# Designs tried in a protein design chat: miniprotein binders against p81326. Part 58

Target 1, 226 residues: p81326
Amino acid sequence: MLHFGGFIMEINHISKILEKEREEYIRNKVEEYLKQGFSKDDAVNKANQSWRTYIGHRIQDVIYNLLKKFLKDSGLKVTTDKALNNRNLPEELDKVKRLIAINYGEYLFLPDADVIVYKVENNDIKIIAIISVKNSFRERRFETTYWKLKLKESPVTSHIKVFLATPDKDNEISYKCPNGKPKKMRIILEYELDGIYFLKEDFEETEKAKHFGKIVEDIIEISKKL

## First folded at step 8 (miniprotein)

Design FG11
Fold by ESMFold2-Fast, scan of step 8:
Structure FG11 (fold): chain B 226 residues (1-226), chain A 80 residues (1-80)
Amino acid sequence: as target 1 above (226 residues)
Amino acid sequence: GPEEILYEAEKLIREAEKLAEKGDPESLEKALKLLEKAIELIQKALDQGVPERLEILLEWAFTFAELLLRYIEKELEKQK
């Protein structure tokens, strides 16, 4: 039996580690920018912008490693869009890429699939889910939704679950109607996607909007139906 | 057996987490010692070979223990 309680504990400690990593990162980047001749205010702003990029990649790596570790016992495999963009793909990953890629006439594009969960049965590959990781919603806010709608159009890909994982530290999609005002982004993302998983404790929970600690058990249950 | 090793390691990790939550230097040092013991037990079990089911649970416990250990080391540095 999998101990999902340990997974939740691990997520909570990772959050604390990332918070401390942020303080060190920003301090070092401020010093770096000050040395380059920027004002203190500009250095702080640039350091915060740099952190947003850094943490985005860091969170993607963390999620990939956690899912790979906690799903392996269920016969599920995990890969990344970065791995699929490699020039020399192993046969298995080449098949994964072909099953996810969307055709636009002369062009073939991968969806915004930071992390991909699949299984192999008798040399056949079944894609279970793709997970888009968003640290911020300032850019490409509905890109994950666009890819969900495109995947839904084809009988080959319509079964693939599309999830969003986010710390949402700026509370951009944590609540549907904060202060009585509807949040268009949260409402649309929840409506169109198969799930939103928060890497934080404070958010409005629904059937589709859950703590990230629920993602492993949800993926396993989905895989059993395929 | 391997299940007893898993139980003992998980117990040590739970005790360490409670000590880490207290956050004082004495508690953090005690937590560090418990995690070192848990990690050693887990590594020995994995090296000797265990059933796949237990290997997964031990590997999970190992990962959590390492993350908690890193967190405690950073907290101790902050308090010096």
Scores: ipSAE 0.000, ipTM 0.115, lowest interface PAE 16.7, mean pLDDT 77

Design FG2
Fold by ESMFold2-Fast, scan of step 8:
Structure FG2 (fold): chain B 226 residues (1-226), chain A 80 residues (1-80)
Amino acid sequence: as target 1 above (226 residues)
Amino acid sequence: GPEEILEEAEELIEEARELAEKGDPESLRKALLLLWKAIFLILRALDQGVPRELRKKLYEAFKKAKELLEKIEEELEEQK
């Protein structure tokens, strides 16, 4: 725990910063919408909608920076699907892109890999894990599962771990059978994926469903087997 | 397996070379797509535990594909 105390502390610090950012963002957006002639209720609803879009990108960037910082000393590298879609790609990232791309006949597509963890040994690249970051599920709830199943089809990519990271603010996948009623989305995601990491305290913990604070340790252990 | 992937990649590189020799923009663009597919297959095969002899052949195929790809990109740039 000695090594991961700093990681947990930084997660807690960032959580407090995001709460303060939310309050300020909502206040500013409500004021903006009121000036445009919207009612108080409409202004609040529109401000909350705007925040959901903003925080999605913000959480993804936070996770990328945290993993990059805390995996560096273990010889692990971190990149993003945004970086892999640049026109002028360095040799190393071009190899990473090729190793996770899925073949659809004449077309090659990247999975929904918001964050990618890999290592370089003797000029060979080994992909450790891809992490899909979801702030809300909506119609995209099984997108991560689709990419996991496609990667599993190839012996070359079947070793790649597919993780979901989520604050799950609306408790959509936090519990498998609340009040005795099965939650289809949670059950399917836990069954098909290699892990779910929650950026919250209240959730049903299992071997595959853990607090985000455990992700660095898990990734390092996986990398030792490769 | 990796041997099967090498064979497929070599066939794609050979087909791309024939298309590149025609020199028209459409053939050059087709050659570019085949070379990217070959490179993708080679890199994925290299991620597997392969014998040293096969690994050397995969690296040689990668080098040939990359050299031809760079030449085609230069030709396409000249035509713009």
Scores: ipSAE 0.000, ipTM 0.101, lowest interface PAE 18.6, mean pLDDT 80

Design FG3
Fold by ESMFold2-Fast, scan of step 8:
Structure FG3 (fold): chain B 226 residues (1-226), chain A 104 residues (1-104)
Amino acid sequence: as target 1 above (226 residues)
Amino acid sequence: SEEEKKIEELLEKAEELLEKAEELLEEAEELAKKGDYREAILKLWEAAFLLLRAVKLLKEALKIAKELGNEELIKEVEELLEEVRELLKEVYELIEEIKKKLEE
């Protein structure tokens, strides 16, 4: 996989940077909470919770930048749902928004599409995939599956692949019970979605549950069929 | 007034969107007659998207007209809004009809 060796190296480099950032962030937050009068255990717990919130935004940006960099030579473009929610859109992004939006009567909503991959071919836009980035599954566990099921209802959007990307550091969906059975949430997410890409090494791969390092190759293969 | 000019601008923009949606609906009907159901649905969805934008503009115009207490403008905006909503309903109904054809 020589074409994707650079992508895997970038992921490894960023993972090391994020781990160093985590250590520094936690140390600083523990100190802050201790100064506020919290116990050592409470300070550590609050610092870890603060990191979980911070890293969620950070990972979305990392994934966006990595996919934009590594898909451009394949003629694929990358945007975000935040970009599509701007009041004044360029014509190209306005078309992307139309091809991914879901109607609820007189209201239009975008799916939880933190990252959107599309191509422009003969002045027509084809949406390849949307990627929902989840740092934790404490709440909103099945939002990504809800959006996948809604997109399947329309011939306009039914071809769009819906992926979940997650570090799953709390082992909420990468853990298996001692008998080898996955958790209910993992079973449902894997069944309904087109793929789950883990930003971690310690999990059992399946046809649909893979290391994040495989996402670029998978997206390129999908785009060739469209 | 400045508010009346704003209403006229919103009405003009909504009418442009309505006209474009009507053209897309006609294109979609011709594509459906030829059995090009996927392309027909893409045109219909584009029409629906434009009509939803028109609804948003007209709701803004209606709010301004009501604040002005101008009964004539209120009626004019409401009539266009009703026209846009009726066309949107037709577009959605045709999408569902063609969708059933694709499932067959």
Scores: ipSAE 0.303, ipTM 0.725, lowest interface PAE 4.4, mean pLDDT 87

Design FG4
Fold by ESMFold2-Fast, scan of step 8:
Formats: C-alpha cells, sequence, structure tokens
Structure FG4 (fold): chain B 226 residues (1-226), chain A 104 residues (1-104)
C-alpha cells in the first residue's frame, strides 16, 4: 500500500543534491561578481543573496513534485497557484480555482496557495489543503494567517487545511528565545495555521509543528474524512 | 509627503477597525453574562474578522514606512499592530471559554 519510508528517503536524497547545487551556484556567482569588479566580500554576500532567491523557487518546485509523486497512489491531485492563474484553464482546474477563490465584492483573489491538494470524487472536487512555502520570514510573514482566516469565513472553504512548509534556515520560528519563551512569530503562525512542516531535522516539535516527512500521511488522513 | 499621508490613512483605518472590534467584544461580554452564548460568538467572530483586516492594513503600512525609512511611523505601526494582536488574543480566549460552557 503506502510506503512513507520512501518519501523520507527521497527527501534526504534531494537534500544532498541541493547541498551540492548550492556549492556550485555560489562558486559560479562569486566568480561572476568578481568579474564585474565587486570585492571578494561583496561578491560572496551578493552570491548568498542570489542563492536565497533561487532556492525559494527551487523549494516550491521540489515540494510540488514530491507531493504530486507521493499522493498519486492515494487518489489525490496536486496543482499550483501559477497553474490556476492561466487564462485558458482546463475545466477541472477552473473548478479548483472557484473553490478556493475569495470574493471581495467585484474581485476574486486566490489565497497564498503555492501548492494545492485536492481530490475528484464522482465529478465533485474537494479541496483538502493549501500549502504556503516560505524560505524566509523577512517579508510578508503573516499573509498565510490572513488567508487562513479569510478561508474560514465561508462554508465552502472553511474545511480547507492551511499549512506552512519551510526550511527555516535562520531559525526564525524553529526554536525558543534564549529566555525560553517562544518567538512571537512562531506562536502566531502555529496558533492560526493547521500545521507547520519543517524541511530540517532540528526544531522544537509540537502537535502542529512537524518534520516535512509527515505531511503526506497527514494529508491522506484528512482526505479520508472528506 | 503623499507617501506619509498614505501610511497615516492606513493607520486611521486600522484604528477604526480596532475600535469597532473593541465595541463588539464589549457587546459579546454582556451577551455572555446573560447566557446568550450563540449571539456572543457571532459578535466575537465579527471582531476576529475586523482585527485580521486591521493586521493586513498594518502590515502594508509597515512595509511602506520601512521603505520611507521613517522610524517614527515604523514604531507607531508596530505599536498599533501589537494592540491588535493583544485584542485578537482576548477575543479568541473568550470564544474558547464560551464554547466550553456551551458543551456543558
Amino acid sequence: as target 1 above (226 residues)
Amino acid sequence: SEEEKKIEELLEKAEELLEKAEELLEEAEELAKKGDYEEAIKKLREAVLLLWEAVFLLLRALKEAKELGNEELIKEVRELLEEVYELLKEVKELIEEIKKKLEE
């Protein structure tokens, strides 16, 4: 039936590939900036900034592909907000878009839904979860909580789970402050969202804050109740 | 400046939402004292929605204030945002308290 050990193994394998990709990316970018006349220190800083932008998009793609692969055998489908913004949408995706769009009078907006999980049952579409992927919390840290609360307002969307997936490399929400108090951002995100999934091994685990390796099992279990 | 005026307008709108949410919380507390728990929850739900709208406006104001480098506006936005979060916590705590009483 389902072998979640394979999912964990593939996450670990991709992690190693991304480490190697980072080394090569930084090396090439440092060389490029040095050729442009930047100092060694500036070239390194600019290369690291460039990597942070690159890895953000890369992690979204990785998560999309992993979920698509490992949810397929459970009859679950995965799409992205980018796919839903296509002007000529297939009928199925048009229905998905309508089921998650929030009405602001004359306007419809999609929530912060980098990855969307749904199922099709007897030509009826049920949205299971929306996953927001954040590589850093410098900008727009609470937009995901805003969209969670807006979705909760409607009977059509109130059942949709809203998850955050993050490597949290800078430990912005992984741990308590030195005085033992949880960081305000961690408290708010964990309280408002349905779950936080860390793409790292070392973090303060709770009932709602888990290793990313548990997301497939959680989504499948949620889908069975719908 | 026009940019500072825009931030001040966002702050004013957020303050209006905060004041309305405070009124709804007071109304809900009185309803709960009378045992009208269902109507109290309705008022509290409305307060939650208004408070999150205020959060959204304030986060937009914070971004604009940071781009301007206006430390006074940044501080003002952060202080109002903290007030909104504190009231949001109070509203949610009362919702949970009333839910427990409904289960009894």
Scores: ipSAE 0.000, ipTM 0.104, lowest interface PAE 21.1, mean pLDDT 80

Design FG5
Fold by ESMFold2-Fast, scan of step 8:
Structure FG5 (fold): chain B 226 residues (1-226), chain A 103 residues (1-103)
Amino acid sequence: as target 1 above (226 residues)
Amino acid sequence: DEREELIRRLREALEELIRLAEEAGLPEVVELLKEAIELLYEAIEALEEGDLREAILLLWEAAFLLLRAIELARETGNEEVAELLERALELLERLLRELIEEA
């Protein structure tokens, strides 16, 4: 039987699994690059870079699987942008895709929606939330904010909650005013988005900035109002 | 300068390629291209920090992802996407050569 305490335990167990996966992944990649003729230093650097890319996708998959597992008993469904890009979509997923698409005149584009939560009632689909997963803020930092602002422009999509989920290991957005200097990125992201969920313990908590362990209960509460 | 122009052209090429790969129904190629763009931005930050070696290694990884994307596009009969991916790889290799000469 699943409950919120079980969700937190699962997150903690997965964190330990990811640490072991990192060690094994790096070891195997270093061996592969050494066999290809790279120096030890180059092999280690290439393996670390490969891990950075791998862990980004791995975290997204972990979040998808956790949300799918813990939301199913509440009548909520979870999908991914990757699933929505399949050539032949089931009718239900085709409807989900159309309900999150943003209209640019003669073009419809999907937001950067790594994970999508929705519900089905009497064959009617309601999108609850879109979750963007960011492992690093070195790339386009306000992309999630841009998609939130675009979704707000349409009555079809304006109710959709846009969340950011991140380990933020480099402390890019963990605090609003570290060392007395306002962090523009944290302040803007918190202001414009519906929530930021941290996959870490050390961060400045606010009404919108929470530990990832709170996301399931928040999504369920939002869904009850729709 | 030449480096900034190559970076701009490469970024634009990769962004366009993501759109074309999505239209062609190639989700695996889209995934590899998104990873390549992330590596490109990390390489730009390494360059800004003066870490030339790290930038080169990040771009080598991006080149590897592009090679993998080319193989997938060809396996699925998407020759036009494969040709455009090869052009992006050429831009990335030019950037790598410029950086290696400065190392």
Scores: ipSAE 0.000, ipTM 0.088, lowest interface PAE 22.2, mean pLDDT 79

Design FG6
Fold by ESMFold2-Fast, scan of step 8:
Structure FG6 (fold): chain B 226 residues (1-226), chain A 103 residues (1-103)
Amino acid sequence: as target 1 above (226 residues)
Amino acid sequence: DEREELIRRLREALEELIRLAEEAGLPEVVELLREAIELLEEAIRALEEGDLERAIILLEWAETFLELAIRLARETGNEEVARLLEYALELLERLLRELIEEA
């Protein structure tokens, strides 16, 4: 019936590509900085900082392309906040933008919606989910939560699922109880959001916190109820 | 100490911003600033009650309103107001980083 093995295999393949890409990126950046006269320690530190910025954008692109590819056969469409900010917006995307915008009096603002999943039926658009991609939780940790709470206030947007997707390499929200004590960040994010999808293998799984490999089947199931 | 100083400087910046925005004829910016101040005061109350997580959420809401205010000030060519708004935003982000580090 439904088959998601290909999606999981693609995720595993891309993970290996990103590991190789990281090694080459760091090596090249260290050499660049050393040539510029930086110390070995400074060169390594700067290369790692550069990689953290680069990988954030790279992961967002990966998630967009994966979802676009694997949701297509289910009649679902995928777009990005970057696409919605184009000057000459197609009618369909203009409607998508209006359906996720937050009303601040005379102004409408887009939430931080890195990836948006929607469907079109008889020229009517229904937003299924917004996915926020976070590589780090050092700043704006609850930004996604804020946008979820704002979307709940309107009957137009209250049905929209808000998901967080993250590799969480520093284990900042992977566990509720590291060393036996509750991690408030994980608890709050899981409570307020509709789901957290981890791009890693080692984490505390719950009904809302899952491996990224589950996201396609979850979105399809949600879309059937709308 | 450092937290109290950041809060004090942020309050002073926001209060000055309301005066400048009113003088510049930006009622929309004034309204956003009033909402940001209310969120800041609620966050301070949460901190006094020991609710660090609620304070962080409220301050992230205030951050959103300040970013909107910066956009409006720049769109209307009010660079002085925009610069002071950026200063207030930087103070708020410093406060947020300190609170997130403790959570």
Scores: ipSAE 0.000, ipTM 0.241, lowest interface PAE 14.8, mean pLDDT 81

Design FG7
Fold by ESMFold2-Fast, scan of step 8:
Structure FG7 (fold): chain B 226 residues (1-226), chain A 104 residues (1-104)
Amino acid sequence: as target 1 above (226 residues)
Amino acid sequence: SPEEKLKELIREAIRLAEELLRLAEELGDPEAVKLAKEALELLRRALELAEKGDPERAEILVEWAITFAELLLRLAEEKGNKEAVRLAEYALELLEKALELLEK
């Protein structure tokens, strides 16, 4: 009875929009850098670096909006760690913040939870999942894994699913053994996390490594077991 | 002294957490049992830290105990357990008072 074709269509539509935005963004930034006196090669390189920063924030916003739209009818709510860092929080979000925070002796910190999915039943809040959005795996390759291991240490947070969402344009974690050599990052992330969702078509699919189009149905299924 | 009052509040909260644990065990509620055990452990640690003159670390543990007490209150309300609701509400009142003393 449940068919998520609409969600998949929306993802495909947004992917086309993002590709068009990339072309326009790069073109405009190249012109801007050329006007500043950079060479054509330097302008192109700088424009590509600027796009990588821009698209990271853009993908996070897209994921937040898509999940908010498609989880609403299932009674699930979506927020962000940015929203939880506001000084004056509504009571509901203050409770979400307290249920996800990790204790470091004298300090309390939020995990790197770009997107947070929760439900409210009879004023009882249950955190379903946190989603870390990574456009690149340079120096922070195992940050999401660290947060997963910390959350497992407490009975309050041990049930929370930790997912990674990524376009992985550089093929850093798309395959476990490309060219016969094990990719340590892909193997460890898949082993430790509850799921990896790819915003691309070319990747090695497993029980835990899936296309982003499956995330809504997976989250709904998890929420029914809580 | 404020330090003696703080320790008294934590000791009474420990007693209430022990009662909540007993009720959760009698009702066979594994979620309530786990939450009550964690609250009890946090409060015992907070008392130890307060006794050795470490109120800053005690504050962090009291804040966490409040979170567990709030979860126990919600669970008790969901199950319609009036006795557990009353105990959790009183524990929260004492812990909020302890937190006020620690924040000063």
Scores: ipSAE 0.000, ipTM 0.134, lowest interface PAE 18.3, mean pLDDT 81

Design FG8
Fold by ESMFold2-Fast, scan of step 8:
Structure FG8 (fold): chain B 226 residues (1-226), chain A 96 residues (1-96)
Amino acid sequence: as target 1 above (226 residues)
Amino acid sequence: SAEELFEKIRELLEEAERAETPEEAIRLLEEARRLVEEARKLLPPELRERFDILLDWLETFIDLAIRLARQGKVEEAKKLVRYIRRLIERIIRELE
């Protein structure tokens, strides 16, 4: 049985946990920096910088665990590019890595694949989707589109769906034309990628731009068409 | 030699691209896969180290092509076989 209502509830529960976690994290980091001799203003600024880095990794971990939990009953497996960069890979993950890697002559590089969804049928591996997780868009805004275009060039990887998942707290890609002015980043990301999933309530919804609560259903549907 | 085996692999992949049935394509691809492993054994140590990852990659792609052919996705399989052949042609050029 598919548990889409449970998925939405768990997203809401984790959102509340992350809010409490932020408050405690900032307080602890400010205290730490003050003990190191920084001024109060510098301590607060450094704590906020540290939180931005922390929450990026935390959101990746949350998404990984949610997808792993809610895709399991549909026969889908989840891994991460961090796991695939381990030197001692199990045979299954080694094959996953080879089916995603992009060839640059003598070199193989993984795309920006924070979370990877695949299935195993009769000992054959099929990669379903790659999810890039972005907490902010201040750096390397179109990196995910570069990887999508590279994957599209190869018959090995051209079927792989490339998704972006983001809270987009700064409203950098939440709307196509805020105040009547087109947002290049939102427009290009939506055009090139297979989907954008927002971990927030307020955004312009389209066929490709959806609330994160829809991602499990979409991935299962894609998997069935392979 | 390893060079002769890679030439034979290239020929098998070209035949697989032209195969009229999935069964014929699968037979040719299974033979190509076997020869990739044999070619690996004939590579001198310095070249084996250089190509080891690429050869593992090629074996995985051949297995994928066989899977696509078994599922009746013949055109997808042939497209992948053409891609694999281009990678083999690169190896042949590097070995020259």
Scores: ipSAE 0.023, ipTM 0.547, lowest interface PAE 7.6, mean pLDDT 85

Design FG9
Fold by OpenDDE base, second read of step 10:
Structure FG9 (fold): chain B 226 residues (1-226), chain A 101 residues (1-101)
Amino acid sequence: as target 1 above (226 residues)
Amino acid sequence: GPEEILEEARKLLYEAEKLIREARKLAEKGDPESLEKALKLLEKAIELLRKAIELIQKALDQGVPEELRKKLERAFILAEWLLTFAELLLRYIEKELEKQK
């Protein structure tokens, strides 16, 4: 039986495929920064920083497109926080924006939401899930957790599931207790979030920590309960 | 019937997955000959996957018992995943071949 699990192996290579562009990208950026008058060392450092941002966006785009494609047949819709930043939104997206907004007294702000999954039934919008995409955890390690906690504080948003999707290239959260040492980040993220989905094979699987290949099924199941 | 369609679809998915794995391994070598071979394998895999998707959709359109429907839907999702990956890898290989010209 083609276990949905065995096929999932190819998703693990998406990050590797994208990483092959790194050498060329770095070379070009270094040249660009040298022309701008930076030292060789500064140019290399800036190029590496630029690459981290670039590859992060590329992975996010891949995940967005995958979810959009796979959820479409289930009647679910997908958008992004970026799409919601427009001044003139279609009525549907304006409603989505309002339904994920977090109250800070006099102000409403949006959580970081790389991917937003929602359904439309009889002109009523229900937000199902927010997916945060992280390539690495070097910065803002608990930002996704913060947003999850904030969403829980309101009856309007408390039902929204928050998921993290990551290749975890540096093995920062792949295991709870490698070599007998607890990984605080993994433990906290798994506890606070509704799920963590890995775009890799080498990780500790739990009820909440799964391979990315299971995210579509999980989202569909959640959508049926709303 | 729908059960036979599911079985056929699964066979197609299995073969496609095999081709994709082989193509990936070839692509990792990076030489033009290997890349060209990988490209051909992926084209075949994509063809098989599209056929599988069509078969599954046909079965779903006929109306099936709930248990069979769930199986078909899972197969459908799997097929779409494989297709997406194959297409991504294909585009990568094409770009690599262009760089070597």
Scores: ipSAE 0.052, ipTM 0.477, lowest interface PAE 3.2, mean pLDDT 87
Fold by ESMFold2-Fast, scan of step 8:
Structure FG9 (fold): chain B 226 residues (1-226), chain A 101 residues (1-101)
Amino acid sequence: as target 1 above (226 residues)
Amino acid sequence: GPEEILEEARKLLYEAEKLIREARKLAEKGDPESLEKALKLLEKAIELLRKAIELIQKALDQGVPEELRKKLERAFILAEWLLTFAELLLRYIEKELEKQK
């Protein structure tokens, strides 16, 4: 019923905006570091490090806004773990927080869920999916997998789909067996998670590893089963 | 006292969680007999959870030490989550059974 061509076009448009934003950001940061007395090479290196941090948050915001926009007409709602860490939560978000928290004896912790998709039916909340956004895999490679395995342990959270969304610009998990050698990271993440969505064109597609453009349709189909 | 109430509430939560786990497995099978059995397990779990919530609220209404108050609040949150999930699953099963008649 829904036409997902608009979603794909929006992704392409935002990709072009982010590239232009990168050029401006790097230029401004290099200028800033040069004024602080750093050498040209150090200023460039620091600007690139700063961009890597910035783009991580920026991609999370982009994914949140895209999903919020394109899932709205399907009766689905979107929030973030950042929103759930607010001290003054509306009743609805307070219930969402309780439905994704993980028990550690006397302690309850929120998983690292960058984006959360849920639905509300007759004042009841059903959590559909948690999306972890990773710009790189240098650190915390299996963090998303850890949260998936923990969520499976509780009847409250075991139904929740856990997805990874990534541009994977360094080709760290884009292929299972590049040059005939198994890539442990890709194989484990694909095996344990419910899906990997790539914000790029060049990757090995499988039933669980897809282009990000497929995520809206997949989430809507999952929600119909709940 | 409040300490004994916390212990009783925890036992009710443990039993309810066990019933919900079994009900979920039966609901995933999807046949009418499994769905009917899951419905009965969820009704029992909801009964236990409401009792746990009532006990926890009663204990929280009393003047309790900070440490015990925190434990009671955590138990309350867990009880509310389990109750919410059980009610959602119960409604899903009732709807599926209605379709299959």
Scores: ipSAE 0.000, ipTM 0.153, lowest interface PAE 16.6, mean pLDDT 81

